# Ledger of designs, part 5: VH-VL binders against q95uq1

Target 1, 197 residues: q95uq1
Amino acid sequence: MSDNHEEESNVPAYVPGKHVSVDQLKQQDAEDEALKRYKESLLGTGVHAPKDDPRKLVIKEMKIQIEGRPDTIYPLDTKELIKEMKTKPFVLKESCHYKITLTFNIQHDIVSGLKQTNTVYRKGIKVSTEKHMLGSFAPQALAHSVTNPRHGWEEAPSGMLARGSYTAKVVFTDDDNEEHLSVEYAFSIKSDWKSDD

## First folded at step 22 (VH-VL)

Design o5
Fold by ESMFold2, last read:
Structure o5 (fold): chain C 197 residues (1-197), chain A 120 residues (1-120), chain B 115 residues (1-115)
Amino acid sequence: as target 1 above (197 residues)
Amino acid sequence: EVQLLESGGGLVQPGGSLRLSCAASGFTFSKYAMSWVRQAPGKGLEWVSSISPSGGRTYYADSVKGRFTISRDNSKNTLYLQMNSLRAEDTAVYYCAKRTPSWDDYFDYWGQGTTVTVSS
Amino acid sequence: QAVLTQPASLSASPGASASLTCTLRSGINVGTYRIYWYQQKPGSPPQYLLRYKSDSDKQQGSGVPSRFSGSKDASANAGILLISGLQSEDEADYYCMTWHDSAYVFGGGTKLTVL
């Protein structure tokens, strides 16, 4: 959690996450399972260790599903596509129901304690920073997928103080302190899908 | 300003040992992977070893595997290379290099190097 | 055979362009590899210039002039460093690098002479 002066009033976090103590408990169990799965994959042909790519984490796609609306899909597997996240913002109508699915590959070795740290800004002023533990993942040819929330929908904040344009930075790190990726992105919260509020 | 300052080079006999150090400043050392890269006299660059930010993962070129050990002390902001069973072909300038923590994964800062000479 | 091969030297005139090649070993396709470029002047450590995989997946080093650019020649199985508008300060050794099979590998370097 953070508490910053000059925040946009009491604007809630827009990317869901768990506070550190709950994530720490889940982290230990996920690491044990990821190591077990990695050892088991060595008995088969599912190990993903390309000779031309050193990255352990390759994010392929972020999908934003909004109830009653077409999905918004951001392919993220090139540097140019990642940079475009900032210039192609997505829109959330206040109080809309949404979920976010991240699709990624893990290569070479396990990634233990994969964590996203998301910092949201409004006109350059930090309004929130949240950490979310994604878990531990074994390398494999098939992509991994994480959807938040796991069940049902998340609800976007509402009200005149919540509406506006936002920029954000999400950083993916692991228990080895390695920073795998940093993505800058943008979004807005509006009263209607065509409004400028 | 990022600075990497290597030390510990010198003249050593074949079969001997030497420990290199690299003092880091100007960045949060514990957040970044580090590497050693060497350059033999009149020759090109050769990657030697890398270590993860926590020190939990280490990587070695085949030419040094089993003889060299990379380590780090994050409380001292220092990278080390323990070199054992040295050979004439290990004679080189040894550079300390910082890796980027991003998707790009390259050596963004290099030290000035320390010279190791392995000769009778 | 070395993973990356570079010609030992190249000469070009001031104001002209130089095209430095970095050829991958037979059996390794340049198209799927990231090719990194470093400049080294006498008495100095190497300095990162840029990385090229494709036009949608490339990166310029901080403070590196846009007259330095990367590309590939698929028919030659090579990465290319193009330096346009050559200046005397561009005289240096140039190394390509890639990550291959759990190792960072460098080419042998090309000494670029201006004039």
Scores: ipSAE 0.654, ipTM 0.839, lowest interface PAE 1.1, mean pLDDT 85
Fold by OpenDDE, fold request of step 23:
Structure o5 (fold): chain C 197 residues (1-197), chain A 120 residues (1-120), chain B 115 residues (1-115)
Amino acid sequence: as target 1 above (197 residues)
Amino acid sequence: EVQLLESGGGLVQPGGSLRLSCAASGFTFSKYAMSWVRQAPGKGLEWVSSISPSGGRTYYADSVKGRFTISRDNSKNTLYLQMNSLRAEDTAVYYCAKRTPSWDDYFDYWGQGTTVTVSS
Amino acid sequence: QAVLTQPASLSASPGASASLTCTLRSGINVGTYRIYWYQQKPGSPPQYLLRYKSDSDKQQGSGVPSRFSGSKDASANAGILLISGLQSEDEADYYCMTWHDSAYVFGGGTKLTVL
């Protein structure tokens, strides 16, 4: 009678900080220069929120970086491009080192606790789910860029069982559980780079 | 199947208060923003308020700002609209609406509505 | 002036095509806006029909017949809902919607009568 002590992994309940809206931040009397600078750094000077686009997160591109290989860039500015991404799988050589960089804009308000959930499928079966906390981002003039992993490289799976075609879904959510984007993409794990046929 | 069921409508005098509820089922309530949209008798649709999935962010039409409060209890799968300082012009059918994710951003499901009548 | 303006009513014959307009206020370019369309039948809540920003950014609601389509008339600064092959069941109120400046905005609605 093995007492399976389910170690309740006390993942500290991430208490979402009080969402301070950009408007609230603007109204706070920045008597503190530091706070003003912080606000300015967060809000950027002259960043106008578009009146015609309700999105808080606008992904511009996804870049696949593979060590020793040219970058693969997926523009994601339009719905069409987003749809097209799935039709253009990238190739990972087994055991290669790769990382993914996302470039995006934040609009209207701070996106707090932006999280990327990546689910990978093989032949329709879920093979993995990875969650990455990207951080909190404020509207600014320049696009934000986040690379996963932040440091170093991820190693592509290897072995006969790893080789094949995969589909994946990446979902971006924030602390409010707002889904900002869902993107499907595809990739292949191969034994060599030559099978670009 | 997605279901939204509004309740709490009724007759109220000007200056009065009313609380509407919307019971949601058939989807993961906590993952979706919700909204109230109203329709005055014989008139068009008017967006009233929206709330983010966790309830951390709320939005209001200018016509109701300061008088209405949108809230939600995700543990109960329920959306609320507290209406204070009601006016005759607030007379309407109030619809609870589910919002799609922000990349699509439309109201994909609506309740049957609950009627609010503000009359002396 | 309202952000979105719709004709109050439109009549068309069965089998014909109806074009419902949603005109944006002057100074607002329809080309950059997503226009959403809803159908409302008497005694029923609105039902989502479709979204149209461009040919590359459009979405049809689930179960919405293909005879419903969205477009834009840039010259008129308007979103267009086209209903082809009108059926009696298409008699309803039609509302356009957009997001503008932190608010959802509906048009006044068009009552479509199928004669």
Scores: ipSAE 0.839, ipTM 0.929, lowest interface PAE 0.5, mean pLDDT 91
Fold by ESMFold2, fold request of step 23:
Structure o5 (fold): chain C 197 residues (1-197), chain A 120 residues (1-120), chain B 115 residues (1-115)
Amino acid sequence: as target 1 above (197 residues)
Amino acid sequence: EVQLLESGGGLVQPGGSLRLSCAASGFTFSKYAMSWVRQAPGKGLEWVSSISPSGGRTYYADSVKGRFTISRDNSKNTLYLQMNSLRAEDTAVYYCAKRTPSWDDYFDYWGQGTTVTVSS
Amino acid sequence: QAVLTQPASLSASPGASASLTCTLRSGINVGTYRIYWYQQKPGSPPQYLLRYKSDSDKQQGSGVPSRFSGSKDASANAGILLISGLQSEDEADYYCMTWHDSAYVFGGGTKLTVL
């Protein structure tokens, strides 16, 4: 089972969730007021701290993009939508290319070191666990978006040992070890898009 | 089985100090936020304080800010409440409570409580 | 004025329904708040029952019978705990809770008597 230790050894540094130009930030450091204005534009209407909702992490959707196929989109804004995800599995053709985009809001305070731990099961037996550092994110009204892999595509496994039905659990934690959310989902790897492998 | 066991309650004079402890077992203590909730004799529930899993974030009810300090020792699976400058209105049963993940944000397990009485 | 207000007591017959109210302070809109409910029997700590924000955003506590349900009455600015098919074991104190402005806040509690 891989964990934060191995991932820290093998990855250079976590990347902030907002993708702003380094050149833009350097240009604005010479004027503190200009930097403050720029930060406000990135946050939309300023710090988002609703009085009625304690959640620091509000996940809006998970999108599975498959090269040459329509996207699969899971809205996750409510408890019922999160529960539904396991009943609506997606299909990966073996060796297909895919990537996953997560869209979310951060409320109340900065979330430092947000990471996801994805554990995949086959017939109830753990097949793998992967940790991905998502970054540190400011509380803002505008949603954050993170895509894995950051560049290019991931390739689905192939072969008769890889084909089958899978369940998975993704858990979102931060540097405080606070577990924000756990989502269960399902998918299958098939030899063809409509095959029952 | 999740178990929470409070201790350290007793009789104390106004202005005095007391330290409560809560021993936790049956779950990975360091994964979960923890809280203190109190109940005055014959009265309802009042949230007192909460602490994040690592102890890096702490939260207090207005009635106890500046007087009470919540802390935890994850190596000993123990939650603490340091209570200073105690007042008669602090008299209550103090419950240790485990919090669910922050998306759900409720208290799923409670201890039996420890009684604090503030009187002369 | 307290953030959450509950009637002190309520009586209902076995097999009937009880509707327990949790009224938010004037100026706070119940529609955007999660309302949590806890049951407490004499000599015991509270136990979580359920949470309700909307029909699409609610959660039942583990092992809590489906005859316990949450709802809201927007015109009364109140959260509602409905207990149908009342059993003698439902006799208890019931507390509502919400998170408001960086604090967890409980109502004063309602003593439910089943006779």
Scores: ipSAE 0.580, ipTM 0.808, lowest interface PAE 1.3, mean pLDDT 85
Fold by ESMFold2, fold request of step 23:
Structure o5 (fold): chain C 197 residues (1-197), chain A 120 residues (1-120), chain B 115 residues (1-115)
Amino acid sequence: as target 1 above (197 residues)
Amino acid sequence: EVQLLESGGGLVQPGGSLRLSCAASGFTFSKYAMSWVRQAPGKGLEWVSSISPSGGRTYYADSVKGRFTISRDNSKNTLYLQMNSLRAEDTAVYYCAKRTPSWDDYFDYWGQGTTVTVSS
Amino acid sequence: QAVLTQPASLSASPGASASLTCTLRSGINVGTYRIYWYQQKPGSPPQYLLRYKSDSDKQQGSGVPSRFSGSKDASANAGILLISGLQSEDEADYYCMTWHDSAYVFGGGTKLTVL
């Protein structure tokens, strides 16, 4: 949800290497105790691997922070909550400063090169596509958080052409090109904070 | 229209090898995980192996680990199963199956299958 | 003990309803599992029907009639496929599936006969 649309929507051709499991990673440098301890520290010691849930990525919430306004928080940890997000649009005043924080868990395996592809539509017509790299994350019980932008704020667009109602779709993929989740949401850009939120 | 066409089945002796292929069309092959599922004659379904969209992650049922290797060639829209050290228990129809995204992870399209018979 | 157990056969009349059960192994609670259902006609590959975890987490396969539905019986530790208004074309083998402990697991299948 940054500036205007991205015409160069094609993903660079990249084929990631074969993934090494957490157990294999722990073994490959067993002769170096210092390196082993360092790798275990980075991997969080244990793999979060529930027996009843195959998901590698579990998004818990999306938070929209607007400078000078209360946060908008979307819990996303159920199918119902994800489906509802499109029916609860948030409002950005033109030129406002905002940032977005995702909170999520990683299960089973390391997710390398987690990225989001955000496509914004106006009246059903694609107006932008933007890809953001989120990083690589180890499985653990403690949730991960990523804020975009990492520093400072994004600025909402302004002017008569920018104002209006938007829909959007965000898709989360990784370096294995696995699609973990697709979420539809909505927002509007207005000249004033005419609603109370 | 999604289409999956398996080939490479046949009659082999115990201890032998076969390579199965699955030609995919009607979808962006490189965007989806793929699986092999087998069905022994007169029996039920058994998941065999899965591979991530890039080929970077592979998964195997315990019954085939160390003997079977799943792979894919995204430039040819083709899924493979290399089967080594075949046993009588591996006799089955082998289906190529397309996976859905991981949030709702099931087999939404299946091929017609290719028959592997392991017999002396 | 198999993770998923299904009765081998079931018969019902055209226009009636059939309730196909998929029982999880003791020690595994059906409440936290997503149960998937597939239909297989003789000589054909399986076809996806639907899945059910809860009323807020369920999905009907594309083109699958609404007379097919999923539910659970917690006291029996079972997923259920309900087929109402049985048609002769519903005669098939039906498999349940779930993901358990890093594997996809299928039940043994139920042959539904529409008399």
Scores: ipSAE 0.653, ipTM 0.841, lowest interface PAE 1.0, mean pLDDT 85

## First folded at step 23 (VH-VL)

Design aa3
Fold by ESMFold2, fold request of step 25:
Structure aa3 (fold): chain C 197 residues (1-197), chain A 120 residues (1-120), chain B 115 residues (1-115)
Amino acid sequence: as target 1 above (197 residues)
Amino acid sequence: EVQLLESGGGLVQPGGSLRLSCAASGFTFSKYAMSWVRQAPGKGLEWVSSISPSGGRTYYADSVKGRFTISRDNSKNTLYLQMNSLRAEDTAVYYCAKRTPSWDDYFDYWGQGTTVTVSS
Amino acid sequence: QAVLTQPASLSASPGASASLTCTLRSGINVGTYRIYWYQQKPGSPPQYLLRYKSDSDKQQGSGVPSRFSGSKDASANAGILLISGLQSEDEADYYCMTWHDYAYVFGGGTKLTVL
């Protein structure tokens, strides 16, 4: 038996005057939205390989979201902004619910198994070390974002012993053992929302 | 204290081969990218090759591609440079260099170097 | 030609300032590049001094005196190493470096003589 193969046609001519039903209008709107998503995907998935910057990971921003309050946003595009994380602490009210979103670009090649190791100190004494897997990411012009926790919220500790000022160090590494960045930062846990002078 | 100790230099004929070694201590070797940088007598610095912390990525200057192979053994804390098809212009002091984490990306520690002379 | 070009030598008096230039090849814009600087004294390997991309994106090497600073001259397409208050121990070879197109590239070096 003969094989019949579909041929896609390219129809450059517009067909004016065609009637369009309500159902066709809804389908056209859905198709336009799908085209928008496709274009956004193409813009975000192109390989970004600048000739002037060897870094595979470029952190753009860290955002602290607190349930019921405005976000705290740290731009991290430059070494100076990264250094300032230690001198511009954020505040968590005890028992508050929060999450952290990291925004970053990946350049040149895939970063596999990107993870952060966060070590927290109180008065110079280590109080915790936690690792969080962020994922694997392709190089692209559009920034990636990850939020921890992925679902729900983290809860800040509470009680008189938990309240106080903290320093921390977060280190970003991947499955190739490459250390991309280390950031020192500060925060405090307080009984109520306020800032000092 | 971070230390980098190169070895394996010497006199070799054109077309010959040498293998350089760099023994590392005083830091977690497997966490850092490593490089070879050379300096011809009375001349400036020339980057030769780099290798990622795991050894999974290697990079070479155009002048040595296809002739030199960088490698590392993280269980022995040792960096290597296999140098084949040597030419007179490869005559230099070869430095082993440790790189900082990728964001900063400079050579923070250097060995004292090992001398390679390619001459008839 | 070379990605980075430096003058071969420069002389300056003790206590004065020296301005060492590192010019990028035509067609490569210095404004988007990190320019690294290394010092090398006779018989020793190089030592990292600093890097400069912009006033908000720069770094001084550990223990490097503040009289060493980086800048750029956009009209000359060049990175600049400024050494103020020259001391006799500043007499050395100075190399600029950048990363360009998957290679680390050094300039030819400038021999600074402090007379």
Scores: ipSAE 0.617, ipTM 0.828, lowest interface PAE 1.1, mean pLDDT 85
Fold by ESMFold2, fold request of step 25:
Structure aa3 (fold): chain C 197 residues (1-197), chain A 120 residues (1-120), chain B 115 residues (1-115)
Amino acid sequence: as target 1 above (197 residues)
Amino acid sequence: EVQLLESGGGLVQPGGSLRLSCAASGFTFSKYAMSWVRQAPGKGLEWVSSISPSGGRTYYADSVKGRFTISRDNSKNTLYLQMNSLRAEDTAVYYCAKRTPSWDDYFDYWGQGTTVTVSS
Amino acid sequence: QAVLTQPASLSASPGASASLTCTLRSGINVGTYRIYWYQQKPGSPPQYLLRYKSDSDKQQGSGVPSRFSGSKDASANAGILLISGLQSEDEADYYCMTWHDYAYVFGGGTKLTVL
């Protein structure tokens, strides 16, 4: 039999000027729907605990930042925008320095142990699988952002065997094993930037 | 091929209990949230309960809170619904339903259902 | 008041179109909701058809013909399922669904008769 620690779990995100303690909220009668609605309004905006969207994790965008070049930004707000990542590949010049930032909202409850699993393919053959623990996040009105690498830059591979077109799949899961989203995307590694870059 | 097979329905007196089971196959059961949805004779659909992939989060319709308990055993690929304090209005066909990943969030596969009849 | 309201029945001729409505309760705006649609034939479980939030945020169920489509009528506060080119096998009960305030909610269903 294991020992349990007492800790505050699922504490709502702090909202300036509207804060009521979690303990005070727990002591109120939750069966009164008017009082329940009042408690929920004290916790923040509709993007914090919207009544029309059950998702705990909503990925808003993926940004590819390349040193010395304009950013490539993929909004992911809709199903159509997610599908566009397959048909609008981004380009990495070999040996370029880059990093990737994900922007997302957390709604309703804490998401614990959020991780991404990214699998890259070349000509249908798996090239790599990388897993990154993103962290645990409380629901809040403002979006969260995480950048990989956390510091500095990643370097794109180089050489004739590295150049070419790639497909990839990134999957976001949490400690509850819930799969929140799977995104398929494409990119190329090239020796030169194209003229439209 | 995804398959969901409910069992455990039957005839029960008001105030009685039943335990429903749903055997799942054809997909990685532990990766998906699961739900129970019921349909009273000649009536529409009513969501009853949902459970997260690990079983760590459960959700209930107001009509069944405190009386029904959803659970799952991922080692046996089985979803359960423990129904206590049954009432005549709980009479329905109970469907086991698989949920898609959270972004899409709909019931993509349904079992054939098991019938629960509550009468004196 | 029920969150989603559907007319109990609707009739239409083969080859015509049927427009099935799913009206949200006063005080809830259809514009921000995903409206899901299911088809159910007698003796069978429901089958997912499609969902609609907007033209840029919609999804067709696997194998569901394009003659089934979703839309919204903002002035009526309603989701719409349009079935064009009606066939005899489209005769069924149709349910709308949404997620509202920590519950999945269904409409009462519309029995579509194709004569």
Scores: ipSAE 0.601, ipTM 0.815, lowest interface PAE 1.4, mean pLDDT 85
Fold by OpenDDE, fold request of step 25:
Structure aa3 (fold): chain C 197 residues (1-197), chain A 120 residues (1-120), chain B 115 residues (1-115)
Amino acid sequence: as target 1 above (197 residues)
Amino acid sequence: EVQLLESGGGLVQPGGSLRLSCAASGFTFSKYAMSWVRQAPGKGLEWVSSISPSGGRTYYADSVKGRFTISRDNSKNTLYLQMNSLRAEDTAVYYCAKRTPSWDDYFDYWGQGTTVTVSS
Amino acid sequence: QAVLTQPASLSASPGASASLTCTLRSGINVGTYRIYWYQQKPGSPPQYLLRYKSDSDKQQGSGVPSRFSGSKDASANAGILLISGLQSEDEADYYCMTWHDYAYVFGGGTKLTVL
């Protein structure tokens, strides 16, 4: 009778460090070199926070990648483009392999525990809700990119019951429960790639 | 219906302290940043302070920094403003304001305000 | 110097158009800022009207009439609130607002009188 002592891996409870906002850090006397180094370590060298944009997360684009098909790119730089996204549905062939890549910038402060909540509707009825933890992101010179799934492909649903038009809402929130973005989009699941003109 | 109800205003002497409260209803309080905005008699609007939805981040105007503290109790749907070392120039109607999500970033709902008078 | 400057008062006739200006201080480019507008009637709290950054980045408040619109004058480095077809009910104080360097900043307000 081998007592398999499952060693409880004491994964140190991620104590969310006191979210010292970059603003709070900036307001602390510039004379503290340690604070400056800490800021530099968090924000990277040379990243200036814009004084004209309060957003901490700025989505640049959503890219739909389908195996064997050209990428569909939705620019999300403007509110108008965000609103127009839902009017330009993308098509998924049943059983196709696809992934979604988000490109975004982080400004001002670290966005901790960025979470994506995706709700899908069919004919006004909620069919699914998926929550995905994206991670924590600091301001940097280069845009961040997150792909779902991280590895491999997602398979589109198949069958007569799966076919049809869908609407979806994706909401980005962080550990502070701040909503950074809400985007509505649409897509169709079809038996083939031929757009029914 | 969204409602914001300020309380705690009154007459106080210079150097005194006062705590304002704002009771929120009609929306999920914990999902929205909140702010205090004040208006001196016959003057314009002045932003005072903001707090993030969970309370993890706070922001202050330079005019009140070090004297005022914004806080919230999400279990009570209440926003607070602790005001210390009050000055005559702090005399104003204080409004509680709900902020929209950061991608819109405006004050969509306001309370009726509570009056603070700092006078000797 | 104030980040946002507004004229203290403006008068216009019913049915006319009023253009309210919100001038940014020198060194701040209005083209990159969102300008928000609020209306305040006597004895009432402010009410949100609209925001304008550009034609591709603008938003109208819920229930706000279409006769209210936002624009910018780059040459004047100013945000503009245009009120078309003025009504007596439009008599109010109007405040512009922006976010600048971790603060919300209001203009001094413009009192609009409808004569």
Scores: ipSAE 0.840, ipTM 0.929, lowest interface PAE 0.5, mean pLDDT 91
Fold by OpenDDE, fold request of step 25:
Structure aa3 (fold): chain C 197 residues (1-197), chain A 120 residues (1-120), chain B 115 residues (1-115)
Amino acid sequence: as target 1 above (197 residues)
Amino acid sequence: EVQLLESGGGLVQPGGSLRLSCAASGFTFSKYAMSWVRQAPGKGLEWVSSISPSGGRTYYADSVKGRFTISRDNSKNTLYLQMNSLRAEDTAVYYCAKRTPSWDDYFDYWGQGTTVTVSS
Amino acid sequence: QAVLTQPASLSASPGASASLTCTLRSGINVGTYRIYWYQQKPGSPPQYLLRYKSDSDKQQGSGVPSRFSGSKDASANAGILLISGLQSEDEADYYCMTWHDYAYVFGGGTKLTVL
């Protein structure tokens, strides 16, 4: 009877260090060269925080990728473009495979626990709410990209009950409960790719 | 209806301390950043401090840095401003202001203000 | 030098148009900044009017009349609040605001008198 002493690997509980905001670090005495270097090391030598834009999350685009179809890209750089998005619905064929890619920049500070909440409506009635944890992101020179699902494809709903026009609202929030963006979009589920024109 | 009600203002001597409160109602307090903005008698508006929705991030004007502390209790829907080492130049009406989400980033609602007078 | 500068006062007649300026400090390009405008009447807190960065990035406050509009003058490096068809009730102090380097910054305010 071999007593397998499972050595409880006391993995020290990662006590998440006090989130010292990069902003707090920046507001600390500019005279500490060591702190500047540390900040530069964390933020990379090339990431300048814009002095004219307080946003921590800047969504650049939402891309709808459908297997075997051209990509649909929604630029989201301006408020006007964001408003316009809901007026340009994309089409999903029933049972098609699709994924959504978000491209965004992070500014000033780390955005921790970025979460996407998608609420879908049909004829003004809520039909679903999905929450996706995207992760934590630091400022960097290149835009971040997140694809959902991370692996593979999502299958569009099928059947007579699934077909129709939908509206959706997506909200991006972090663990500080800061709302970074709220956008509305529209889509249709159809039996085929041909516009019922 | 959104309401912001400031309290805690009063007369204080230079070097003294005061704690302001702002009671919020009519919205989900924990979802919005909050700020203090002050206005000296017959003068313009001056931003004092801001705090993120959960309170994890705070920002201060250089004029109050190291002396003032912004905080919040989301369970009580209350914003605070602890003011220490008060100076004559801190004399003002202090407004509590609600900030819209960071995407729009403006102060959409303001309280009526509470008056702080620092005088010997 | 202040980040935002406003004239101390402006007077205009009822029915006329008033143009309020918010000049950014030299070296700061107004083209990249959001300029916010607030109205304050005597004995009242400020009220949000509108935001303007560009024609594609502007927002009007709820209940704010359409006679209030935002623009920019790049040559003057200034944000502009235009009030068309001035009404007596438009007499107030007007403040511009922006975000700059981790701070909200207000202009000195302009007292608008409608005479």
Scores: ipSAE 0.839, ipTM 0.928, lowest interface PAE 0.5, mean pLDDT 91

